# Designs tried in a protein design chat: miniprotein binders against q9bqp7. Part 23

Target 1, 240 residues: q9bqp7
Amino acid sequence: VPQNWFPIFNPERSDKPNASDPSVPLKIPLQRNVIPSVTRVLQQTMTKQQVFLLERWKQRMILELGEDGFKEYTSNVFLQGKRFHEALESILSPQETLKERDENLLKSGYIESVQHILKDVSGVRALESAVQHETLNYIGLLDCVAEYQGKLCVIDWKTSEKPKPFIQSTFDNPLQVVAYMGAMNHDTNYSFQVQCGLIVVAYKDGSPAHPHFMDAELCSQYWTKWLLRLEEYTEKKKNQ

## First folded at step 4 (miniprotein)

Design Ba21
Fold by ESMFold2-Fast, scan of step 4:
Structure Ba21 (fold): chain B 240 residues (1-240), chain A 86 residues (1-86)
Amino acid sequence: as target 1 above (240 residues)
Amino acid sequence: SPLEELLKEIEYLLEIVEWLLKEAEELYKKGDPELALYLAEMALYLAEEAARLAEETGNPELIRRAKELIERAKELIEEIERALKK
């Protein structure tokens, strides 16, 4: 169990809208800081098994595609993910912003994959927004905070190519979501409480995206694992 | 020796497969069947690779262990897929 436990939820907050909530989703920029990011903490505390799997995947890909082919493949995966996130931010931005949507982005297989999920998403409160846990000293950039089927969620959008999966973030996705949740719940830039998570895996071929819903109990379980990773990170820094 | 290194690599692969299957089963029990399925499929892929390498070495124990893990992975995948459909 973690030595220095801290609660994920803030008893002084509610998941219902309040008068201080802006009509436009929050988009607080991530500031350069010595405080570690969620992704940095997770990357620096990967288990030996996770490191082995990542290196094994890399070796397999290089054998199949060659060194240059592997670099092109990983660059394309990154670019597709970036464009998918940009398209979702555009789609979920309110009409009040008077933004035009990019027709080309809307016709991608990933966007087709996620259509049935998007119809259940409403009440967007934050998009591509920075969070900071002032007590636990970590920061992050979350994708989206919105209601999914009536539940306020931290939503994380993922892309997957089943024939050649990009393994790098798979194991830590739930930890990433709850880390953002805990930070937001204790970040003075936000006034509401998030108790649920949603990981949406969109497929390149347009097959229906898989929603991984995490209720409050499941989030609490992953939160304990996140606290252990954060504690491990802190100890490793002290022992350098 | 190259053979000793290969045997050690197969042992590590089998250990990773066991870890993935345990993680997948835990996730499935916790109510996260989608992520569980992904890990179980990864376990199957690595178990099949371990079996291929083990067969090249002719080591009966490694071949047996790899095949056993392949069966466990297939059974778990089938169980999770059945749950996802209904």
Scores: ipSAE 0.048, ipTM 0.533, lowest interface PAE 5.5, mean pLDDT 82

Design Ba22
Fold by ESMFold2-Fast, scan of step 4:
Structure Ba22 (fold): chain B 240 residues (1-240), chain A 86 residues (1-86)
Amino acid sequence: as target 1 above (240 residues)
Amino acid sequence: SPLELLLEYIEYLLKIVEWLLKEAEELYKKGDPELALYLARMALDLAEEAARLAEDTGNPELIRRAKELIERAKELIEEIERALKK
């Protein structure tokens, strides 16, 4: 149990569309400051076992690819993920015209993978938008807030070269989603309530992406674990 | 409801244990029994934690899997310790 519990949902907010909602999706720029990001908190609070496993994976990859090959592989994975997110932002924007470059991105394996999920996405309210939890003092940059099968969700797009059909295979991703959700629900730049999450794992070979839907109850459970990670980060920060 | 988060954590622990045991076996075969023993003991500790948590869920399959990994870890530890005493 966290020492400084705070609710994920804001009782003063609704998930129903408001007349004051903008006609285009919100895109609040992320401001750099001393407040830690969600990704920083998660990176700094990995268990000793997680750190050991990641280091061993890195060593194995370096043995297989060489140090330069590993750097190239990692750089390519990062670039593919960045291009995937840029393509999704372009697709989900209500703009009618796409640049020829953006249209070519629509033909990538990752975009092909996610097509069946995009058919169920509508009512986009935020894209590549900054969130800040003023009380808990953390920030983040979320991918997307939109309705998935009629439910307003924080949607996180992931790329994978291997199938990840189980949510446990993306253990920290649920924490990332609820951290963004809790921040948005208490951020004065936003007026609505999000209670659901969606993690979408897209595959390089174009095989159908796996959606991992998180209802309000599941989000509440992961929120408690996020609060524990945030508490651990704060304690570790005191020793630096 | 809180059960789903606990089940996910237990399965995560079980996967780590399986990986540690595989690494320990490979190290032992390659002639590094001391490092193998270190990893096998770590696997046992995590398997016992998984078993305790599995009992809280009442899930017979998770309890069975955790017990199997505990037995595997203990057997490997005994084998490595026997080799080191020679």
Scores: ipSAE 0.000, ipTM 0.155, lowest interface PAE 13.2, mean pLDDT 79

Design Ba3
Fold by ESMFold2-Fast, scan of step 4:
Structure Ba3 (fold): chain B 240 residues (1-240), chain A 86 residues (1-86)
Amino acid sequence: as target 1 above (240 residues)
Amino acid sequence: SPLEELLKEIEYLLKIVELLLKFAEELYKKGDPELALYLARMALDLAEEAARLAEETGNPELIRRAKELIERAKELIEEIERALKK
């Protein structure tokens, strides 16, 4: 219950640009240690509903594709997601030579899907960067921190194949975003305040991506739910 | 558009609810009322979420389908709970 009162926003931080802010986006490497990651906490505290939906989705896919086909499909989806994130990091980096790298990366349907969103993204502060909440003892690797339509956001890029969507990832995605936000707001490696989130769902066929904007109030609501998941994880760990 | 994608999301939720209810009914008939009840309650929670989202779209067919699934889930839950009471 005490953890339910820990704030997501840091009252000592400003959302305004500071002269001491780095001119290039931060990319702090993720250190492997005993401290749990956001994805580990969420995976180990899935609700019974989420577990059943994931299992039912797997069974349906296996029936449709076969065991080997399912493994090939999931491996392909993972690689597509990784390439999509690498492409976005390249596109959003302010480095001069990235135009040449982008010639191959911009050929995917997922990149075409997000182009209308990218036009509204500026002021990139962090890309593929590690965050740690020192007090609550969890870590994460966030995709992007940038201004979306003038508001500083933690941005999470998701891929979706329209015939076979990953419904399980949509359930916890807001929790993932606010967990990164809270960690960053209390991480001494960062000096700015983030109060908004953005989940962008990109489509393989190039159909326009869906932006799910989360304002400060919505982020606070999901933060409470994240704290409950973190407490559940901690208690399960103590009882094993 | 955001509306078109929300409509697709609701359609997918409704299909999952239908599958859960069908599976719960099958488990109940095969003599596993405890697992059936668990799945039926899960179906109810998801159907209520689908109804909430459908109402935001104003789509009368999706609202109707979601509310029908809520009713079916509640009826199945009541039936299983009665069977579990000795």
Scores: ipSAE 0.000, ipTM 0.152, lowest interface PAE 14.0, mean pLDDT 78

Design Ba4
Fold by ESMFold2-Fast, scan of step 4:
Formats: C-alpha cells, structure tokens, sequence
Structure Ba4 (fold): chain B 240 residues (1-240), chain A 86 residues (1-86)
C-alpha cells in the first residue's frame, strides 16, 4: 500500500459534457519547473529487471548497427514518433488551418495503421495538453482525451517498428496513462472526469494498430502501482 | 572463466523469463489480456535465446529449465489467444 494514497477519480466530476466546456479541445502549455514529470519518475524508478532488459536490447542494437548507427536509429525513431503525434493532433483538431497545413503529414504508414481506431474516436476534449497533480506534485503532457467506443479515455499513441519495440515502455505505458488520468481528474484547468485509458500501438508498415483498452477497475489497479513508483522517486530524491 | 560468466548470465536470463511469465499471468487474471500476451511473447523470445545459450554450454540442467520455460510461455500464449478470440 503506498504511504501517500490519493484517489484516482474525483467524486465531484462527471464524464458527461458540460454546456460550459469549450467547443475546441484544450491545449494547456507545459510549464517547466522543479516538479517532476511522469516520464522522469518512471525513468528514475525502473526495476532491476527493466534495466537489464533495456541494456540487453541496447547491446544487441549496437552490435547490429554500430555506435553511430544506433544513434541515428534512435534519432529517427524519435522523429517518427514526433511526426506521428503532430499528424494525429492535426487530424483530431477542429481547426481548419492546421489540417490544411499538415496534409503532407497525414500520409504515412503509422496514420494508415490507426484508421480503424480513429473511426471509433469522437468528442475530443484535450490534445497535447499539460496536467498537474498539485497534491501529489507531479506534471505530465498527455496526448489526447476523447471518447473511444463511447467511453471517455486518456489515449496514448505509440509507434512500433516491428520487430524492435522499446521494452521499458511496455511495462510503464499503463502507469503513464493512469498518472495523466489522476492528474487531470484533480487539475483545476479541467472540469470533467476520465475513468478509462487506451494505449494504441501503430505500425510503420500500415498493418492494423493494436488497441489496449483499460477499464476503470484496471486503471485503479495501475494507479496503486503508479503511487508506489512516485513514492520510490520521492524517497530516492530525499536521500540525494 | 568465460564459461562461468556465461552460465551466470543464462541463469539470470532464466530468472527474468520467470518474472515476465509471472507478470503476464497476473495481468491476464486482472483483466489485461493484451498486455499479458505481449509480455508472454517477449518471455518466449528470451526463453528461446536462453535455450540456445544453454545448449552451447552443454549444461543439462540449464537446457532443461530453458525448455520448460519455453513450454510454459507457449501454453500461456495459447490460453490468452483463445480468450481474446471469444
């Protein structure tokens, strides 16, 4: 059980749209400060097993590509992910100017991969938006909040070049999603409640993306694990 | 010796596979079959690598343990895949 337990869901909030909600998706800018990000907390609290798997993957990649080839590969993976997120933000944004400007970004294998998922996405409420948990003192930048098959979700878009996924993200992706969810549910910049998560893994070759849906019960279970990681981070920081 | 270091690496790799299979089983029981399937498939890949390394050493106990983990991973994968087909 974590020492600084706090609920993931806010009893004062509803997942139903309010008349006062903005007609365009929210995009709160991320403020850089001393408060740790979700990504930093997760990176600083990896298990020994996660560290071992990451190092083994890195060594194998360096053997195949060389040191310089590995650096180029990781830079390209980062750039592809960035472009994919920019394209999705453009597609899901109601702003015509952004959609027109970014048309060239809309034609990629990753975008083709997610088409069947996007057909089930509606009611977008936030895109590339900052969240902050003032009580638990962490921040994050979430990809998307929208209805997936009628359920309001925090949606996280991932890219994968089959067959070489980043192994550490597999364990931490659900924790990342619930961390954003808990922060948003208690952030005064937002007025609604999110109880579900969705991780979408898109493929470079255009093969159908895999959705990983997390209901409220599963989100609550991962929330407890996130609180333990946050507690571990805080204790490590106190001992430095 | 190089052989002794390799035996230690194989043994640690087998422990990682056991951990991944335990995590996959927990996730499956808790209602996350898609993530469970991903971890189980990864465990299979690592178990197969451990089996190859164990065979190079000729250590019969490590070979046996690696093959046992391969079998366990395959059975878990089949179980989860059947559940997802429903």
Amino acid sequence: as target 1 above (240 residues)
Amino acid sequence: SPLEELLKEIEYLLKIVEWLLKEAEELYKKGDPELALYLARFALDLAEEAARLAEETGNPELIRRAKELIERAKELIEEIERALKK
Scores: ipSAE 0.064, ipTM 0.568, lowest interface PAE 5.5, mean pLDDT 83

Design Ba5
Fold by ESMFold2-Fast, scan of step 4:
Structure Ba5 (fold): chain B 240 residues (1-240), chain A 86 residues (1-86)
Amino acid sequence: as target 1 above (240 residues)
Amino acid sequence: SPLEELLKEIEYLLKIVEWLLKEAEELYKKGDPELALYLARLALDLAEEAARLAEETGNPELIRRAKELIERAKELIEEIERALKK
């Protein structure tokens, strides 16, 4: 059980839209500061098993591609992911006309992969938006908050190139989602409550994306694990 | 020696496989069958690698343990796949 427990949900908030809600999705910019990000906390508190798996994956890729090839591969993966997120932000923004550049971006295999998921997404509340947990002292940049099949979710878009889509953060993806959720629920820049999560794994070849839906109970279970990772991070920093 | 380092690597790999299978079982029980399936499949791949390395050393205990973990991983994968098809 974590020593410094804090609730994931805010009893003063509702997930129902109201008349004061903005007509366009929120996009709060991420501020540079000393407060740790969700991704940094997770990276600095990886288990020895997670570190071993990441190292094994790197060794296999370097053996296959060479060191220069591996660096080029990881750079390309990052760039493809960035473009995928930019395309999704464009698609989900309340725009009526797309630019020529945006139209070309929307033709990727990853975008084809998520089409069936996007049909079930509506009521977008936030896109590429910063969250901060003022009490627990962490920040993050979430991809999307929208209704998926009628439920308001923190949605995290992931890309995968292979049938075995295990990356170093795969088993930490639920922790990332609930960390963003807890921060948003207690961030004064937002007024609504999110109780569900959705991780969408999109495929480069256009194969149908795999949605991983997290209900409120599952989010609460992962929230406890996130609090333990955050405590571990804080303790490691105190001992330096 | 190189053989001692390889034996140590196989032992550690087997421990990682055991950890992955426990994580997958817990995730499945908590209602996260998709992530559980990914971890169980990774466990199978690593267990098969451990079996190949163990066979190279000729150590019968390591070979036996690796094969047991391969079977455990296959059984878990089948169980989760059945649940997902409901």
Scores: ipSAE 0.113, ipTM 0.604, lowest interface PAE 4.9, mean pLDDT 83

Design Ba6
Fold by ESMFold2-Fast, scan of step 4:
Structure Ba6 (fold): chain B 240 residues (1-240), chain A 86 residues (1-86)
Amino acid sequence: as target 1 above (240 residues)
Amino acid sequence: SPLEELLKEIEYLLKIVEWLLKEAEELYKKGDPELALYLARWALDLAEEAARLAEETGNPELIRRAKELIERAKELIEEIERALKK
């Protein structure tokens, strides 16, 4: 993997487990700050093409559902995603009492969809945890860091109602994952190295979720694109 | 005119489809066939929508371009699906 001025991987860190690794998953709270979040950077630097596709999708949905129907649809998609993330945090957390309390959350079609992926997930190291890149000065809240098929990954859980997923998820998900990865690898609150990413798209009808695995080389390629988006964001702020 | 505005919108939609297909091809080349397949399928859906709109306007150039992009998208999808089954 080639080095550059701002490498995604930290040469001072190992991805191998050691005796000093925490036994419980880390959950560092995200503090409100003037430092930009990954999602803010990506939202403020969407390409003309991404903006056009989002606008076209919105117009079509409003035509099909009406303005009120569109608002209800988007609110429901957001709530479904939120509940899915809550259920996954509960399932992957070592807190037995929390798992017993969440019977309704654990019965969704999205959870059924992701069961075969969860069988390959172990060694959870972080859940719903804040990351900050010390040098590049951006923050984020990642979903999960765990081993997938023996490889330590930043894992991002997505929900989709076939056939119409949100446009931001399609283009920016890989960038979001590597942004969290680079931040975690350079955040003093963490001691381990992550080199792989995993985007899991779960389906409402319980159809098997699709895993999109990103190896170290692919992560490095997306990291270069993330750095360009971050540079664009910084330039826009200076020119306002 | 409303028709002239619609023709411009269709032309821009076709440019978006072309961009999606180029992105899909690059992702496939770079070893990301799952995301490439997703973008190619999206390009197909938009190309078919553009073809429907172009047919309603009766503009032969837009109809031709839309059909060409539909075929390109289908070919790319089949190539990626074939690779994923190996």
Scores: ipSAE 0.130, ipTM 0.594, lowest interface PAE 4.8, mean pLDDT 83

Design Ba7
Fold by ESMFold2-Fast, scan of step 4:
Structure Ba7 (fold): chain B 240 residues (1-240), chain A 86 residues (1-86)
Amino acid sequence: as target 1 above (240 residues)
Amino acid sequence: SPLEELLKEIEYLLKIVEWLLKEAEELYKKGDPELALWLARMALDLAEEAARLAEETGNPELIRRAKELIERAKELIEEIERALKK
C-alpha cells in the first residue's frame, strides 16, 4: 500500500478547536466484528526477530517463575494495565461521576509516575474511543486524544516494570499510535485532525514516566511502516 | 549436546544484538532518540547475557564478539544520552 495513496493526515481537517466539537470527550464504543484490530494486525505480522525475542523472554520467565507463576505474572501485569487506564480515564473525564472506587487505584505508583505528564495535558477530545479506517478496513480502540504541551496528540498510556520491559511492545508502540491516528483522521465520527503522537511509559515504583513525543514527520515515517504491516496481514489472510 | 545447543543460543543472541543496534542507529538518525536509547539499552542487556554465556563455554571467539557488541552498545548509549543531555 503506497503511502501517497493513503495519507495519514486529512487535508480537509484542522487541529484547532471547532464550534461543533462536543464539550464532553468522545467515547465511541468498539463493536466486535470481522474487521481486524490494530493489535491483531501487529500480532500476526511480527518479524522473526520479534518472535525470537518474545519466545526468549517467555522461556526465561517460565524458568524463573514456573509455568503457573508465569501465568499469574502475565495476568497481574494485564490487570495492572487495565486499572491504570481506568484511573486515567476517570482523572481526565470532566463529567466523571464519582463512584465508590478503590482508593489504591488513585494512589498507585503508576499514577504517581504520570503526574508531571498530566500537568501538561489539556483539551481532552476523546477517551477510550473506537476508530475505524473505512478504506483500509481496520479498527482500533485509542486511549486518549488531548493537547500535550499545546499540541493535539493521540496519547497511548503504557505501564512498565523497570528491570525487564516487554520487548514486543517497545517495537510496535509507535505503529499502534499512528494506526489509530490515521484511522481517526479518516473516520466520519471525528471532526478534527491529529498530527502528533505521545507514548507515555509509567513505572510501577512511581519513578517519573518517560514521554516519547512523535512529531508530524516521525508519525509519517511510522505510518509508512504501519501500511507495510497491514499489507502483510492482508496477504497472510489470502493465503490461509 | 547441551554445549552445542548453548553455542547456537549464544550465536542467535549475538545476531539479535546486532539487529537491535542497527535499529537503534536508524531510529537515532531519523529523529527518534528516545526510542533509539531504549533499544540500545536492550541491546546492552542482551550482549551482557551473551558474554556471560560465552564465558561459561570458554569459547574465545564468542567471548570476543560479545564484548565487542557490549562496547558498541555502550558507545551508542553515551552518544544518544549526550544528545538528550541526560
Scores: ipSAE 0.161, ipTM 0.599, lowest interface PAE 4.8, mean pLDDT 82

Design Ba8
Fold by ESMFold2-Fast, scan of step 4:
Parts: structure tokens; C-alpha cells; sequence
Structure Ba8 (fold): chain B 240 residues (1-240), chain A 86 residues (1-86)
């Protein structure tokens, strides 16, 4: 059980639209600070099993591609992921014209892969937006907050070149989503409540993206695990 | 020796596979079949690698254990996929 337990959901908030809510999605810029990011906390508190699996994946890739080939591959994966997120932000922005959307569209299998998911996404509330948990002292940059099949979700877009798990992007995805959710629910820059999560894994070959929906109960379970990781990070930092 | 290091590596891979299968089973029971499926597929990939390495050593016990884990992973994947109707 975490020593400094704090609730993921805010009893003072609702998931229903409010008259004070912006007509356009929020996009608060992430400012660098001494306050740790969600990704930093997770990366510094990986289990020995996660470390082993990541190292094995790296070794296999280096054997296949060589040292320089591996660096090029990881750079390309990063660039494709960045372009995919930029394309999704453009597609989901209600202010963009058809011409401006077309200019920013990533014409690749990843966009084709998510089409069936996008048709069920509406009511976008935030895109590429910073969150901060002032009480628990962590920050993050979430991809999207929108309704998926009628439920308000923190949505995280992932890319995978293979149907098999992409180790670098698959571990701790649920923890990342609930960490953003808990931060947003207690961040004064936001007024609404998010209780569900959605992880969408898009495939390079255009095969249908895999949705991983997390209801409120599941989010609460992962939130407890996130709090344990945050405590481990804080303890390690204190002992440095 | 190189052989002793390889045998230790195979043993550790088998332990990682067992851990992944346990994590996947627990996640499936807790109501996260999607993430459970991803972990179970990862377990299958590693179990197949462990089997390949075990066959290279000719160690019957490691080969048997690896094949047993492959079967367990396949059974779990099939069970979860049936629940998801994919």
C-alpha cells in the first residue's frame, strides 16, 4: 500500500460539459522544472524484469541493424511517432480547415490504422496539454482528452511497427495514463473530471489499431501502482 | 564458460516468461484482457526464443520447460482472444 495515498478522482468535479468550459481544446505548454515528469518517474523506477526486457530488445535490434542502424532506427521511430501525434492533433482540432488538415496529415499506415477508433472519438477537451499534480508534485504532457464511445477518456496514442508488443512503448502505458488522469483531475487549469483511459496502439502496416479501454475501477487499480512508483522515485531521489 | 553463461541466460529467460504469464493472468482476472493479451504475446515470443536457445544447448530439461511455457502462453492467448472475440 502506498504511504502517501491520494485519490485519483476529484469529488468536486464532474465529467459533464460545463458552461465555463472552453469551446476549443486546451493546450497548456509543458514547462521544464525540477518537478519530475511522469515519464522520468517511470523510467527511473523500472522493475528488474522491465530493465531486462528492454535490454534484450536493444541487443536484438543491435544484432539485426548494427550500432549505427539501431540509432537510425530509433531516431526514425521517434520521428514517425512525433508526426503521428501531430497528425492526430490536427485531425482532432475543431478549428482547422480541410485544407490545413490535409497539409498536416500523415499519409501512412498509422493514420489508416486508427480510422475506426477516430470515428468513435468526439467532444475533444484537451490536446498535447500539460498537467501538474500540485499535491503529489509531478508533471506530464498528455496526448488527448476526449469522449470515446460516450465516455470522457485520457487517450494515449502509441505506434507499433509490429502487432507484437513494442517493449519500449508497451510497459507502464496504463500507469502513464492514470498518472495524467490524476494530475488533470487535481490541476487548477482544468475544471472537468476524467475517470476512464484509452490506450490506442496503431500499426505501421495499416492493420486495425488495438484499443485498450480502462474503466474507472481499472484506473483506480493502476493508480495505486503509480503511487507506489512515485514513492519509490521520491525515496531514491532523497537518498541521492 | 560461454556454455555456462548461455545456460544461465536461458534459465533467466524462462523465469521472465513465468513472471510475464503470471502478470498476464492477474491482469486478465482484474478485468484488463487487452493489456493481459499484450503481455501474454510477449511471453510467447520470449518462450520461443528460450526454446531456440535451449535446443542449441541440447539440454532436454530446458527444452521441455521452454516448450511447456510456449504451450501455456498459447493457451492463455487463446482464452483471452476468445473473451475479446477477436
Amino acid sequence: as target 1 above (240 residues)
Amino acid sequence: SPLEELLKEIEYLLKIVEWLLKEAEELYKKGDPEYALFLARMALDLAEEAARLAEETGNPELIRRAKELIERAKELIEEIERALKK
Scores: ipSAE 0.337, ipTM 0.710, lowest interface PAE 3.2, mean pLDDT 84
Fold by OpenDDE base, second read of step 5:
Structure Ba8 (fold): chain B 240 residues (1-240), chain A 86 residues (1-86)
Amino acid sequence: as target 1 above (240 residues)
Amino acid sequence: SPLEELLKEIEYLLKIVEWLLKEAEELYKKGDPEYALFLARMALDLAEEAARLAEETGNPELIRRAKELIERAKELIEEIERALKK
């Protein structure tokens, strides 16, 4: 049990969008400060087993591609992910804010992969927006807040070359999602609350993306795990 | 063939173990015995896996190499653990 328990949901916020919610998705810039990001917390608190598996994977890839080949591969994966997020932001943004759509960004297997998910996405409230949990002292940049099949979700878009049909295959992604949810629900920059999460795994070959929906109960379970990771991070930093 | 794939996997594991042991030794020399110990234990686990897989192939050379790496990993672990107790 976490020593510093804090709720994921804010009882003072209604689940109903206030009629005053701007028609334009929020895009709050991430402020660089001493506050750790969700990503940093998760990276610094990986289990020995997780580190082992990643290192094993890395070494496999280096053996297959060589050191330079692996660096190139890693760079390409990162670039593809970035381009995918940029394309999604462009697609989900209102037409008036659309900078010149680089048509080339839209011609990707990843974009093709998520088309069936995008059909169920509506009511976009935030895109690439910063969240801060003032009490728990962490920050993050969430990809999207929107309605998926009529349920308001924090949506996290992921790219993969391999099928990930199960939420367990997404490693710490569920923790990232609930961390963003908890921060947003207690961030004064937001007037609404989210109760659900969605992880979408897009595939390079254009095969249908896998949606991993997280209901309020599942989010609460992962929230407890997130709090434990945050405590571990805090303790490690005090001892440094 | 399934056998050829298994042989490739074992060779790959052995290379990983060799790399991990080298990294562990370097980290130990650099004064990070805790992380070195972690890598050395990981190397041991993978070497033992390689040995198990090698035994399934019946390839005596792969079995020998895996066993040698197991012993090397154990020796390194013991050395680091002794240093951490001092």
Scores: ipSAE 0.006, ipTM 0.233, lowest interface PAE 10.6, mean pLDDT 85

Design Ba9
Fold by ESMFold2-Fast, scan of step 4:
Structure Ba9 (fold): chain B 240 residues (1-240), chain A 86 residues (1-86)
Amino acid sequence: as target 1 above (240 residues)
Amino acid sequence: SPLEELLKEIEYLLKIVEWLLKEAEELYKKGDPELALYLARMALWLAEEAARLAEETGNPELIRRAKELIERAKELIEEIERALKK
């Protein structure tokens, strides 16, 4: 059990929309400060096994592609991920953003992959928006908060290239989602409660994306693991 | 020696595969089949690499262990994939 336990859900919040809720999705900018991000906490608290596995994967890729080929591969993965997120934000945003859509942003195999998921997404409340847990002192930038099949979710969009889907933070994707969820539920910039998570893995070849839905119980289980990682980070920072 | 270092590396690689399979099984039990499938597939790829390296060394125990882990990974993958289709 974590020493500094704190609840993921805020008992003073509802998942139902208020009449006063804004009609356009929120997009709070991420501000630089000394408070650690979710990504930094997770990167600094990887297990010895995770570190070894990442290094082994990197070595194997370099053996196959060469150093220059590996650098090009990782740059392309980053660029394609960025384009995928930009396309999704455009698709899910108001009419104003549609005017600025590049046709090429909407033509990727990744976008084809998620079409069947997007049909079940509605009621978008936040896009590319900053969250801060004021009590636990961490920040993050979440992809999307919207209803998936009628349930309000923190949604995280991932790209994957079978058969080598290993990327940074892959093991910790559920921890990222619940960390963002807990922060949003206790962030004064937001008024609603999120109790569910959704990780959507899109494929480059356009094959149907896999949705990984996390109900409230599963989110609570991963929240406990996130709190342990946060305690680990804080203890390491305190000693150095 | 280069052989001794390779045997040690294979041993550690097999340990990582065992850890991944245990993690995948626990995630599947907790109701997280998508992440479980991802980790199980990663375990299979590493187990296949461990088997290839073990065969190059001619060490029968390492070859046996790697092949057992390949079979465990394949069985888990098939189980999770069947559950996801339901």
Scores: ipSAE 0.013, ipTM 0.375, lowest interface PAE 7.8, mean pLDDT 81

Design Ea1
Fold by ESMFold2-Fast, scan of step 4:
Structure Ea1 (fold): chain B 240 residues (1-240), chain A 86 residues (1-86)
Amino acid sequence: as target 1 above (240 residues)
Amino acid sequence: SNEELVKQIEELRKKAEEFIDKARELAEKGEYDEAVWYLEKAALIYMEISDLYKEIGDEESADKAEELAYEYLLLAIKLKKAIEQG
């Protein structure tokens, strides 16, 4: 159990649209801050097992591709992920015209992979937007907040290449989602409450993406694990 | 309880050593791919042992277990590379 427990949900908030809410999705810019980001906390509190598995994956990839091939591979994975997120932001923004979109961003296999999921996404409330937990003092940049099959979710878009997946992103993805959720629920820049999460894994070959829905109970369970990681990070910084 | 954690560590250490012994036997028979697999599994067990020692507050034993985990991981990597180059 975490020593400094704090609730993920804000009882003063509703998941229903408020008439005073902006008509367009929020996009709060991430400010450079001494406050740690969700990704920094997770990276600096990886378990020894996670570090070991990541190192094993790295060495296996180097053995197969060579050191230069591994660097090229990781650069390409990063670029493809960046383009995928840019394309999704463009598709989900009701204000953007087709003239502003890069046609090449819309024609990736990853975009084909998520088409069936996008049909169930509506009521977009935030895109590529910064969140800060005012009490727990951490920040993050979430991908999307929208209704998925009628439920308001923090949605995190992931890319996956078969047969050589990047292992680290699969371990902490649920923790990342609930960390953003808890921050948004207690951030004065937002007025609504999110109780559900959705992790969408898109595939390079265009095969159907897998949605991993997290209901309120599951989010609460992962929230406890996130609080433990945050406490570990805070303690580690005091001892440095 | 710390008593139960110590028992878990002892059981895990026995399992890790059994895997290491099996890796050695397989390598002696020329079954290098299987030997690599068992070395990797033993390394993972030593990482778990290290975590349990930290939970008990035994930092010295935790560091020793972590060192063993990386030694066996490195051995597995070197062996796999030698097989592929050879």
Scores: ipSAE 0.000, ipTM 0.154, lowest interface PAE 14.3, mean pLDDT 80

